# VH-VL binders against Uncharacterized protein B0228.1: the designs that were tried, part 24

Target 1, 207 residues: Uncharacterized protein B0228.1, of Caenorhabditis elegans (q09220)
Amino acid sequence: AVVTPSIENHKMENASVTISKVPISHRPRGFTAGSDSKKLAVQRFKLLISDFLSDAQLSKSIDVAAVGMHKGKSMDDILDDVYTRLRRTLSTKQISELAKAQKGLVEDLDEKSAKLVKARVKRMIVYSFDPAAEQIHKYATRPSMAFALIAETINERFVGSVKDLIRDVLTPKEYDIFRKHYHPHIFKLDNIGNNTEAVRTTTHETF
Short names: E, the ipSAE of ESMFold2; O, the ipSAE of OpenDDE; V2, 0.75 times the mean of E and O plus 0.25 times the DockQ between their complexes.

## First folded at step 15 (VH-VL; framework fv_utomilumab)

Design w1 (from v6 with heavy chain M105F; at its last look DockQ between E and O 0.13; V2 from the best seeds 0.00; counts 0 for: pae E 5.0 > 2, placed apart)
Fold by OpenDDE, look of step 15:
Structure w1 (fold): chain C 207 residues (1-207), chain A 125 residues (1-125), chain B 108 residues (1-108)
Amino acid sequence: as target 1 above (207 residues)
Amino acid sequence: EVQLVQSGAEVKKPGESLRISCKGSGYSFTSYWISWVRQMPGKGLEWMGIIYPGNSDTNYSPSFQGQVTISADKSISTAYLQWSSLKASDTAMYYCARHEGYDYFWGSYEPFDYWGQGTLVTVSS
Amino acid sequence: SYELTQPPSVSVSPGQTASITCSGDKLGDKYAHWYQQKPGQSPVLVIYQDSKRPSGIPERFSGSNSGNTATLTISGTQAMDEADYYCQVWDSSRDHVVFGGGTKLTVL
């Protein structure tokens, strides 16, 4: 009588992470000139999310995203569009850095697990930006307004929520490995307070 | 099952126009790149160009820039390679091949994981 | 333009190890992919990302990439392994795919 151990399907209770819809306060704050809003978006992105891309690259990426959101494209499609445009502009160094990160991730997790981790991270990003994209589509009458809304969306609270979500969907091991290979330069997964320490450690070795 | 099915062999005269096709099935056609590869008789593989069917973004090898047109119809999951005026030197086997879609965040260029069966184009006076 | 150089031919006896090289400037900094093409057939991916095997590819196929040279290794070469082999990379500077000239492997 081979007692087939009943793999108790532990129903991972879908902890409905109620991502509190950060109410984008639609108060018509003074329409900063579309150019200023875009600039702000670039700055906030670099500060809070990633400084991997140059200002020019990021500006163009935001253009594509803003237009896509305005037109009601899915975030997946928008990301594809952004990448399609960006891929030709990436420097050899940038490409090498990404390749290195991926290689490291695969070495530590294996190919299948690495792919799943990446997919989950991407899904969380898409999931987090979807509401903002919908609002932009609904309320932005001009691309300049889209820029402003993007800039407003990219704030510490929002980005923090995205980071938390990524942490929650990854195992601690996966997260640590991901963080290890995708340097804060690529993804600023740490809170702003912790990133200042990483910059301090790199300056001490050069001296 | 992922498949790339190409149009049949073509026999043409110099100066004639030609469009050959590559139909993808078994996957999201708009999420993968399609490249065209030429192989002249008894010669090696030559990359001609690439298209992303999702937005029709194209890039050509310098050797083929202006010589051919690559396009796609995503509604029928089909990529095309077109000549406006064929030359005898265009006699070759032409393959379409699939690249895995981009992973924006992960930075690897994926190999050609699936190939069409090839389309033989013969241009003879 | 980025160029990949392969030997035009390699010969090996059955059961021996075949090595096919692909050379390029800083090739080790790129991912090399390898394709097998038998007469009258489409190319088939046999190695990707320097050393990874697709599903269905025998374990006797392996790859490495360092410095300026990528190598496809076939251990215990069989008659069925007789084919043309092409290395391939992506040139990021131009967003172009580059193939090597191909190597004819003969199993004697």
Scores: ipSAE 0.154, ipTM 0.705, lowest interface PAE 2.1, mean pLDDT 86
Fold by ESMFold2, look of step 15:
Structure w1 (fold): chain C 207 residues (1-207), chain A 125 residues (1-125), chain B 108 residues (1-108)
Amino acid sequence: as target 1 above (207 residues)
Amino acid sequence: EVQLVQSGAEVKKPGESLRISCKGSGYSFTSYWISWVRQMPGKGLEWMGIIYPGNSDTNYSPSFQGQVTISADKSISTAYLQWSSLKASDTAMYYCARHEGYDYFWGSYEPFDYWGQGTLVTVSS
Amino acid sequence: SYELTQPPSVSVSPGQTASITCSGDKLGDKYAHWYQQKPGQSPVLVIYQDSKRPSGIPERFSGSNSGNTATLTISGTQAMDEADYYCQVWDSSRDHVVFGGGTKLTVL
């Protein structure tokens, strides 16, 4: 049931190639083009990926990612840098919620299987973002320009493709268990047009 | 360099209180879990409990719940093990050890990679 | 309440292979870690995540874990390997650490 990267991953690479050529008319109509690029990236991340992190945590994470992408660091290293920074800022509530999700994943699978599931999810994120990171490295002449390119990359089609890859790289059972414990609060796994996430509520446990 | 430096040996009487310490250096103290491990004379290793200094979350072995208090002061990178009233059976070597803990996003349960030098506690009349 | 069982002692001749076992229910589903403790010293990590060796640990130390049994293997055993050895896992549902009872390795 493990899905190896394939032709659908090449679709992701094609999306990243068009960043510098995107017509100005494809910018969000309800948002100004100037000076707000990092705010836009935060807003899109919260809408499409996760509102688990605070604006301040996301803003700093995007700073770390933008610098890494501008310098041509690998996506693996960039994610590690982001997580290292975030660990210092997690609230007690955030830690409790992450611990509960991890405990649930391990209870429903086991320690080794849970680690493999999360490793496969991370690998799909890395695979999907590597071409976009290279595009940002080539075209963002300053780290601050990377904010606009990051915001452009985080769109419904691209994020939807990453979510589809995550679903495909896991068995149906693994995906259902991962979704049960992480969606939607920690990681939004449904595409934006799907309103079924509220129906799959589970028991809340405090530790 | 990563180091865990424990407070010195203690000689105490039954009924006295005691707090021993474990100071971490050379790493981000609040990013790693600290466990306390007891070793009674001639016996094996016994896990007592664990603390995450970043938020002071603790978890105790059932054998030690209510018997000791584990705490940390992150401002001085120090974890503590404390007794309100020592018993002669508390005579043992006490180690602190750290581990990465589980990666909150990318999860793994890691080994104890660094250990303190140990604190010998002797409780006798 | 997860428990690990180790033999109390193992004896081996110098140069031979020592095997120290650690048993537990579905232990192969958990990562096993191994510590060496020489008299008067703190424990030292020698194998982690079943089979990985930390920097500075000789290649003669290896490990495996499947089914209900993890094994620490020391090939070409030397007198300096004489020590107590402990296996350790996490009871991840409780965030509880579990040590085995320890095995005294004697090199005769």
Scores: ipSAE 0.237, ipTM 0.658, lowest interface PAE 5.0, mean pLDDT 83
ESMFold2 (binder alone), look of step 15: mean pLDDT 91; pTM 0.940

Design w2 (from v6 with heavy chain N55Y, light chain Q49E; at its last look DockQ between E and O 0.40; V2 from the best seeds 0.00; counts 0 for: pae E 5.9 > 2)
Fold by OpenDDE, look of step 16:
Structure w2 (fold): chain C 207 residues (1-207), chain A 125 residues (1-125), chain B 108 residues (1-108)
Amino acid sequence: as target 1 above (207 residues)
Amino acid sequence: EVQLVQSGAEVKKPGESLRISCKGSGYSFTSYWISWVRQMPGKGLEWMGIIYPGYSDTNYSPSFQGQVTISADKSISTAYLQWSSLKASDTAMYYCARHEGYDYMWGSYEPFDYWGQGTLVTVSS
Amino acid sequence: SYELTQPPSVSVSPGQTASITCSGDKLGDKYAHWYQQKPGQSPVLVIYEDSKRPSGIPERFSGSNSGNTATLTISGTQAMDEADYYCQVWDSSRDHVVFGGGTKLTVL
C-alpha cells in the first residue's frame, strides 16, 4: 500500500497587511498664496526625495500632480504622468544615477524581483497620497488650493509614515538592498531622527 | 500609426563608408529607444546597440563597439547606423527597432514593439 | 556574456501544439520576450514579459518562464505559424540585449 503523501497545498494565506490609512486629519486651514504653497510643497518633497531632482523639476512635477489630482486621476496614473514628464527633463547625470541604482538593485536581486520591489514601493506611495488626492479632487476649486493641500499633506509625519510603509512592505533583505542602492541619493529612506547609520565596518579581512 | 521606415538597400565595396537611416513617425521620437539589430544571411538576430534620441545616449554590444556608430537626429526623428569602413562580413540585413527601453523607476526592460522593414547591405568586391 | 540557447528547429503537424524552448542561466529571474520572423519579413513581437500577448497576436500563442527555461507554446499550430522564433532578454550586468539563436518552426 504505497501511501501517496497528500501534498497538503498549504495555501499561503496572503497576510493582507492591513495598511492603516493614516487619516489626513488636517482640514485645509487658511490657504496661503499658491506660490508659497507650491514652494512649501517642493521643500516638503525633499524630505522624501533627495536633491537628485532640481527644485524646478520638483515644482513642475507638483504641477502635474496637482492638476491630475484636481481632475480626479488615479494616483497611479498621476505618478506615471509625473514620471513621463520628468524623464524628458532629466540630465544625463540624473539618468546615470537612476540607472546605477536600478542596476544595483537588479544585480542584488533579479530583474523580476527588482520590479516587484519597485512596484510595492510605488503602491505605498500611491496609497499614501490617495487620501490627499481625493480631498483635492473634492475640495480644490483652484490650483492654488491643490498646492496648499499638497503642502499640508506632506509633512514630517506623513513622510515618516511613507518611509515606514516602504520598509514594512518589503522584506528586511529587500529593504536593505533597496536602501543600499537608492538611499540617500535618490530616496531619503531614513527618518530624520534616526541617524543610526550602522557603520557596517566591512572588516576587509586582508587575506 | 507608429512606423519605422528605413533607408533603401545598399551595395558597397569593402573600405567604403556607409550610413543607413531609420525614421520614426506616429509617436514621440525622443521618448523611445532605438536599437539596431543585424541579421546575417541565414543567421539569427544580433543586437548591435541602442540610442536614446532624447539624450543621444548610446550603448553598444561588445562585438560592435568601435565597429559602427549609432546616432540620431531628433529634429527629423531619424536614427542612423554608420560604418567608416565596410567589410565583406558586414553583408547583412539591418533592422531598427523601437522600445521603451528600461523603465528606471517602476518598470522592466521593454520589448521591441515596432520594427523597421530592414535595410539590406551588401558588401562585395 | 549572457547567452540564450534555442533548438535550431522544431517540427509540428497542423493542429498540434508546438513548444519552443529558450535556455539561459537563471532565465526565470528575467523577463523573456519572443519574436516571430517570417521569411523576408521583419520580426514581430508575439510574447512579452514571459507570457503577455500584444494586441493582434492570436490566443494560441502563450509563454512561460521558470528556472532556466522560457517556453513559447503555440496551440493548434497553423501553417501560417511557420517561421523563425527568437527569444530575447535584457542582460542587466552589461545593459545589453541578448537574442537566442532562433528556432525554425516547420509545420508539416
Scores: ipSAE 0.605, ipTM 0.827, lowest interface PAE 0.9, mean pLDDT 88
Fold by ESMFold2, look of step 15:
Structure w2 (fold): chain C 207 residues (1-207), chain A 125 residues (1-125), chain B 108 residues (1-108)
Amino acid sequence: as target 1 above (207 residues)
Amino acid sequence: EVQLVQSGAEVKKPGESLRISCKGSGYSFTSYWISWVRQMPGKGLEWMGIIYPGYSDTNYSPSFQGQVTISADKSISTAYLQWSSLKASDTAMYYCARHEGYDYMWGSYEPFDYWGQGTLVTVSS
Amino acid sequence: SYELTQPPSVSVSPGQTASITCSGDKLGDKYAHWYQQKPGQSPVLVIYEDSKRPSGIPERFSGSNSGNTATLTISGTQAMDEADYYCQVWDSSRDHVVFGGGTKLTVL
């Protein structure tokens, strides 16, 4: 019964929405107020990422990303920079959870398929953020303005588009297995209340 | 330049204890796994176990579980393989080898890209 | 528990193509890595992830992995290629490393 949107529509919608919202305000009020701007960027980023990372880890990751975007680094390089620095701050519990997710993915698929699934997920993240990174490089005059632009880019509509792209780049089996091991504690992958899964799980007794 | 330098050859008697070492340099020691591999005279390579020095996380081959202890001292970038009581059948060459890095998010099960020079352990009486 | 099987030896003439096999159940679903060990030396990685060559390894070394068999191929085999060769995989269910028994390559 439900109609799945096309990949082309998702890509055009995602890119168009991202680009048009970011450059509209080159000097967003409140987003250049330092502590408040960073706090907002952290909360906006959590729309895609669960509470898996601490506020301090997210704040540092956003610092690295904002500097990289301001300098015009590619999103691939920015993600590599973020993970390289983040890896050294992960707790034993966080490492154990990531390792368990990886092991589960490999057990349910196989070693090669698991690597390909994760590469496709990474590619969709890169695709989704490349236009925003380009806009931030072109228009942010300092890294603190990049925080504000990041916060404006990452909204529910953008996050929903990223999640849809991740689902669409994987087969149903691959997506179910990836979701089984990574959602909700590592990635937030459900669009409950905003897509077809919400329709299937919504009841009048659950408010 | 990545290097794994092992301690020198050992000649021991059955029942003696022994600890051999593997010192890593030229890379972030706590960010990579180190395995120990046994090679008995004229035989092939046998994996003994692995340690992640950053968290002292270990995993042993069933054949070696309870027979040896793998540990690390990250302050001096050194991994250890230890026997509490050697047997004549422990006579072998022992290698340490580095896993190229496990990227928990984007990584896979990587090869061993660097190997120590080996430590010959001879146990006889 | 997971096992890899290699032939004990392979002989080739200089200039011939050597083919060293490594067999295991569903091995094509795993990444195979290959190591060269010359007498009195520690092992050296020559092929990883089935077919990739590290820097410094000659182009005559190649690899493949499909079904139950991984193959290390050495084209234009030279006397310096005479060594023992080991395949290796991970048993991902237990995070265990598994080596094949080794193959002695002789160049006559």
Scores: ipSAE 0.234, ipTM 0.673, lowest interface PAE 5.5, mean pLDDT 81
ESMFold2 (binder alone), look of step 15: mean pLDDT 91; pTM 0.935
OpenDDE, look of step 15: ipSAE 0.568; ipTM 0.806
ESMFold2, look of step 16: ipSAE 0.180; ipTM 0.642
ESMFold2 (binder alone), look of step 16: mean pLDDT 91; pTM 0.936

Design w3 (from v6 with heavy chain S31D, light chain S93Y; at its last look DockQ between E and O 0.42; V2 from the best seeds 0.00; counts 0 for: pae E 5.8 > 2)
Fold by OpenDDE, look of step 15:
Structure w3 (fold): chain C 207 residues (1-207), chain A 125 residues (1-125), chain B 108 residues (1-108)
Amino acid sequence: as target 1 above (207 residues)
Amino acid sequence: EVQLVQSGAEVKKPGESLRISCKGSGYSFTDYWISWVRQMPGKGLEWMGIIYPGNSDTNYSPSFQGQVTISADKSISTAYLQWSSLKASDTAMYYCARHEGYDYMWGSYEPFDYWGQGTLVTVSS
Amino acid sequence: SYELTQPPSVSVSPGQTASITCSGDKLGDKYAHWYQQKPGQSPVLVIYQDSKRPSGIPERFSGSNSGNTATLTISGTQAMDEADYYCQVWDSYRDHVVFGGGTKLTVL
């Protein structure tokens, strides 16, 4: 009697994660020169999100994003525009790193699952930035204001919330695999306190 | 209009060297990958290899690794396929084709959206 | 190496539906693209990413991909649809492009 194990379809209850819209308090702060705001955005991005891209690449990406937001483009379209531009400017090294990450992800999850994980991550990013984009579209009358609002949006609290959201929408296994291949250099998914451990594990594999 | 224009038909002898070309126009040449595809007479399509003209990154099919060299001159929007020593078995139609490459960030792959007209290479003693 | 298998030939009467299959291991997990090649001509993209049609391709062309098989479907097949059809995928493991062996579609 071959006991066919009944694969209990665990109904993943759609936990409606009520993502509390963090109100971006857009008080018109004083005339910070648009250039300074953009620089700040670049710095915060590197610090909190990823240092994979060069300052020049990030600056240009922020330009594209700011213009897109100002024009009222969807965040999905904005991300695609940014990526389309970036992929053309990436160094061989950067391409290789991304390829390696992708290959690793596919090896551990398979191609379809890897694609789905990436899609979920992208959706969380889009979802998180949509309110900011809407505010920028509504209130930014100048590109400099868009840069300032982007810089303000990229803060520890916001980025932390996005990271948490990504963690919540992935299974623990998916998250671990994603984190394994998309190192902090590409995506800083760990809190500032845990980044020291991730650097230690990468150094041990290279000796 | 996007176009890939290949060099003309070639008739060669075994042992001779050959370089054929594929010139892109109507688009940013450095933003797209160029693949070379072989089609032997009455046979199917065979992917040979690929180059990204922006940085000259190349990859080859195992069957063609070391057999051919793929290169590009971005200054004139031209990709090349070359043999150091032709064989009779190299007789085929060769196509260049454009694609946007693989999206490493989101896991999408782009098809060959434009093709050259093909270059017939005949190697006969 | 990743391999794609196509039937060498398919025959269909005018106005009928033609189906050309492409088989590969877990092909449904990949995006399949389809190319049409008429005699003496370069290949032309007719379906990309399993089911999307490029601009200028008739609506009678459609595609699907599930399990181990991608399918190109031509509804209301016309004489002009007689050609060789190739499926194509990207092998992410080797970073290689892979073509199927091709299928000759004959319209009788």
Scores: ipSAE 0.025, ipTM 0.604, lowest interface PAE 5.1, mean pLDDT 84
Fold by ESMFold2, look of step 15:
Structure w3 (fold): chain C 207 residues (1-207), chain A 125 residues (1-125), chain B 108 residues (1-108)
Amino acid sequence: as target 1 above (207 residues)
Amino acid sequence: EVQLVQSGAEVKKPGESLRISCKGSGYSFTDYWISWVRQMPGKGLEWMGIIYPGNSDTNYSPSFQGQVTISADKSISTAYLQWSSLKASDTAMYYCARHEGYDYMWGSYEPFDYWGQGTLVTVSS
Amino acid sequence: SYELTQPPSVSVSPGQTASITCSGDKLGDKYAHWYQQKPGQSPVLVIYQDSKRPSGIPERFSGSNSGNTATLTISGTQAMDEADYYCQVWDSYRDHVVFGGGTKLTVL
């Protein structure tokens, strides 16, 4: 059997994400700032990470994550909470698609190697988001303030860095097999800015 | 304190229906899979099938497909094993067991960490 | 169709090391779990993912898994260890659970 080395054999630099420390002290008239920020986070997630989940599933997942980050839970625990909630709401079709991807990964590797590959992917996500989660805990005075910080964290540069880390912790063969079964349907692994209709970082008149 | 408490022993006749239960407590019932395992007298353990109470996703061993029904009522944290028509060959001990199960997203295949006390089903004339 | 085989019985003297094997094609590529069942009792998890011990299981219980064989090892075997032992894996091809046939450990 082939054993893929663990994340602890490959030291990774912490993703440097700076989140605004400006507290949410005012809201637009006739409009809840948290709801716009959550819609933006859903939109960015679907664009950059995955459109496998419904808007309702993503909205609830962001709620779970925001509460966890506000309370200072570890990113490991937050991801576990999010997935636990998600699997309660997955459709039969979604479950079948996830099962097919996992069986393909196991068939091309084996159960132990597939588990190690996915553990490394999860570890890179945790590593990348831990600093942002700590900043949200430190500066967001209410869970709803976390929505804007989450939306700002989910940007092309940051997500691209996470995807690069995932590629770096897998061998070329492991990455190709993982990509074969998960990309793009379950998990987008390409960076968006490299095509003719690329979604570019937009210029905005506010910072 | 995780507990799986099963319904009491049953004495039935061939052709009768039966539903036995497994009530989970001390944990979030909808977060864990429940399997049913048969042990015929003097024999080993046989996996019958599994349910995820969170969404009622169910999978059966080929040997038991169409022979039993596995269900759950998450409002009372209870899983069920049901026969529409018992046979004498259904005489056995039946266990429920909990596990995180097949993790379709994160790829973990966890053990059965907690077992019920068993329900003895006797089918005789 | 994945099959696990265990010897029907193993006998040891108190204080000796007991080894219970579980055999299957490329079993070392799978995670093996082990359960202890004493007469009239429910199974109890003693080893999971080849070699990990759950809380409350004595250090004299250990496990390994390579090639086609997983092994449950009990060092310093005690009379209280007398039980049936089952190995278990997930069959990824058939998407179901597989138990070994069980091994009766006798401590004489």
Scores: ipSAE 0.165, ipTM 0.643, lowest interface PAE 5.8, mean pLDDT 82
ESMFold2 (binder alone), look of step 15: mean pLDDT 92; pTM 0.940

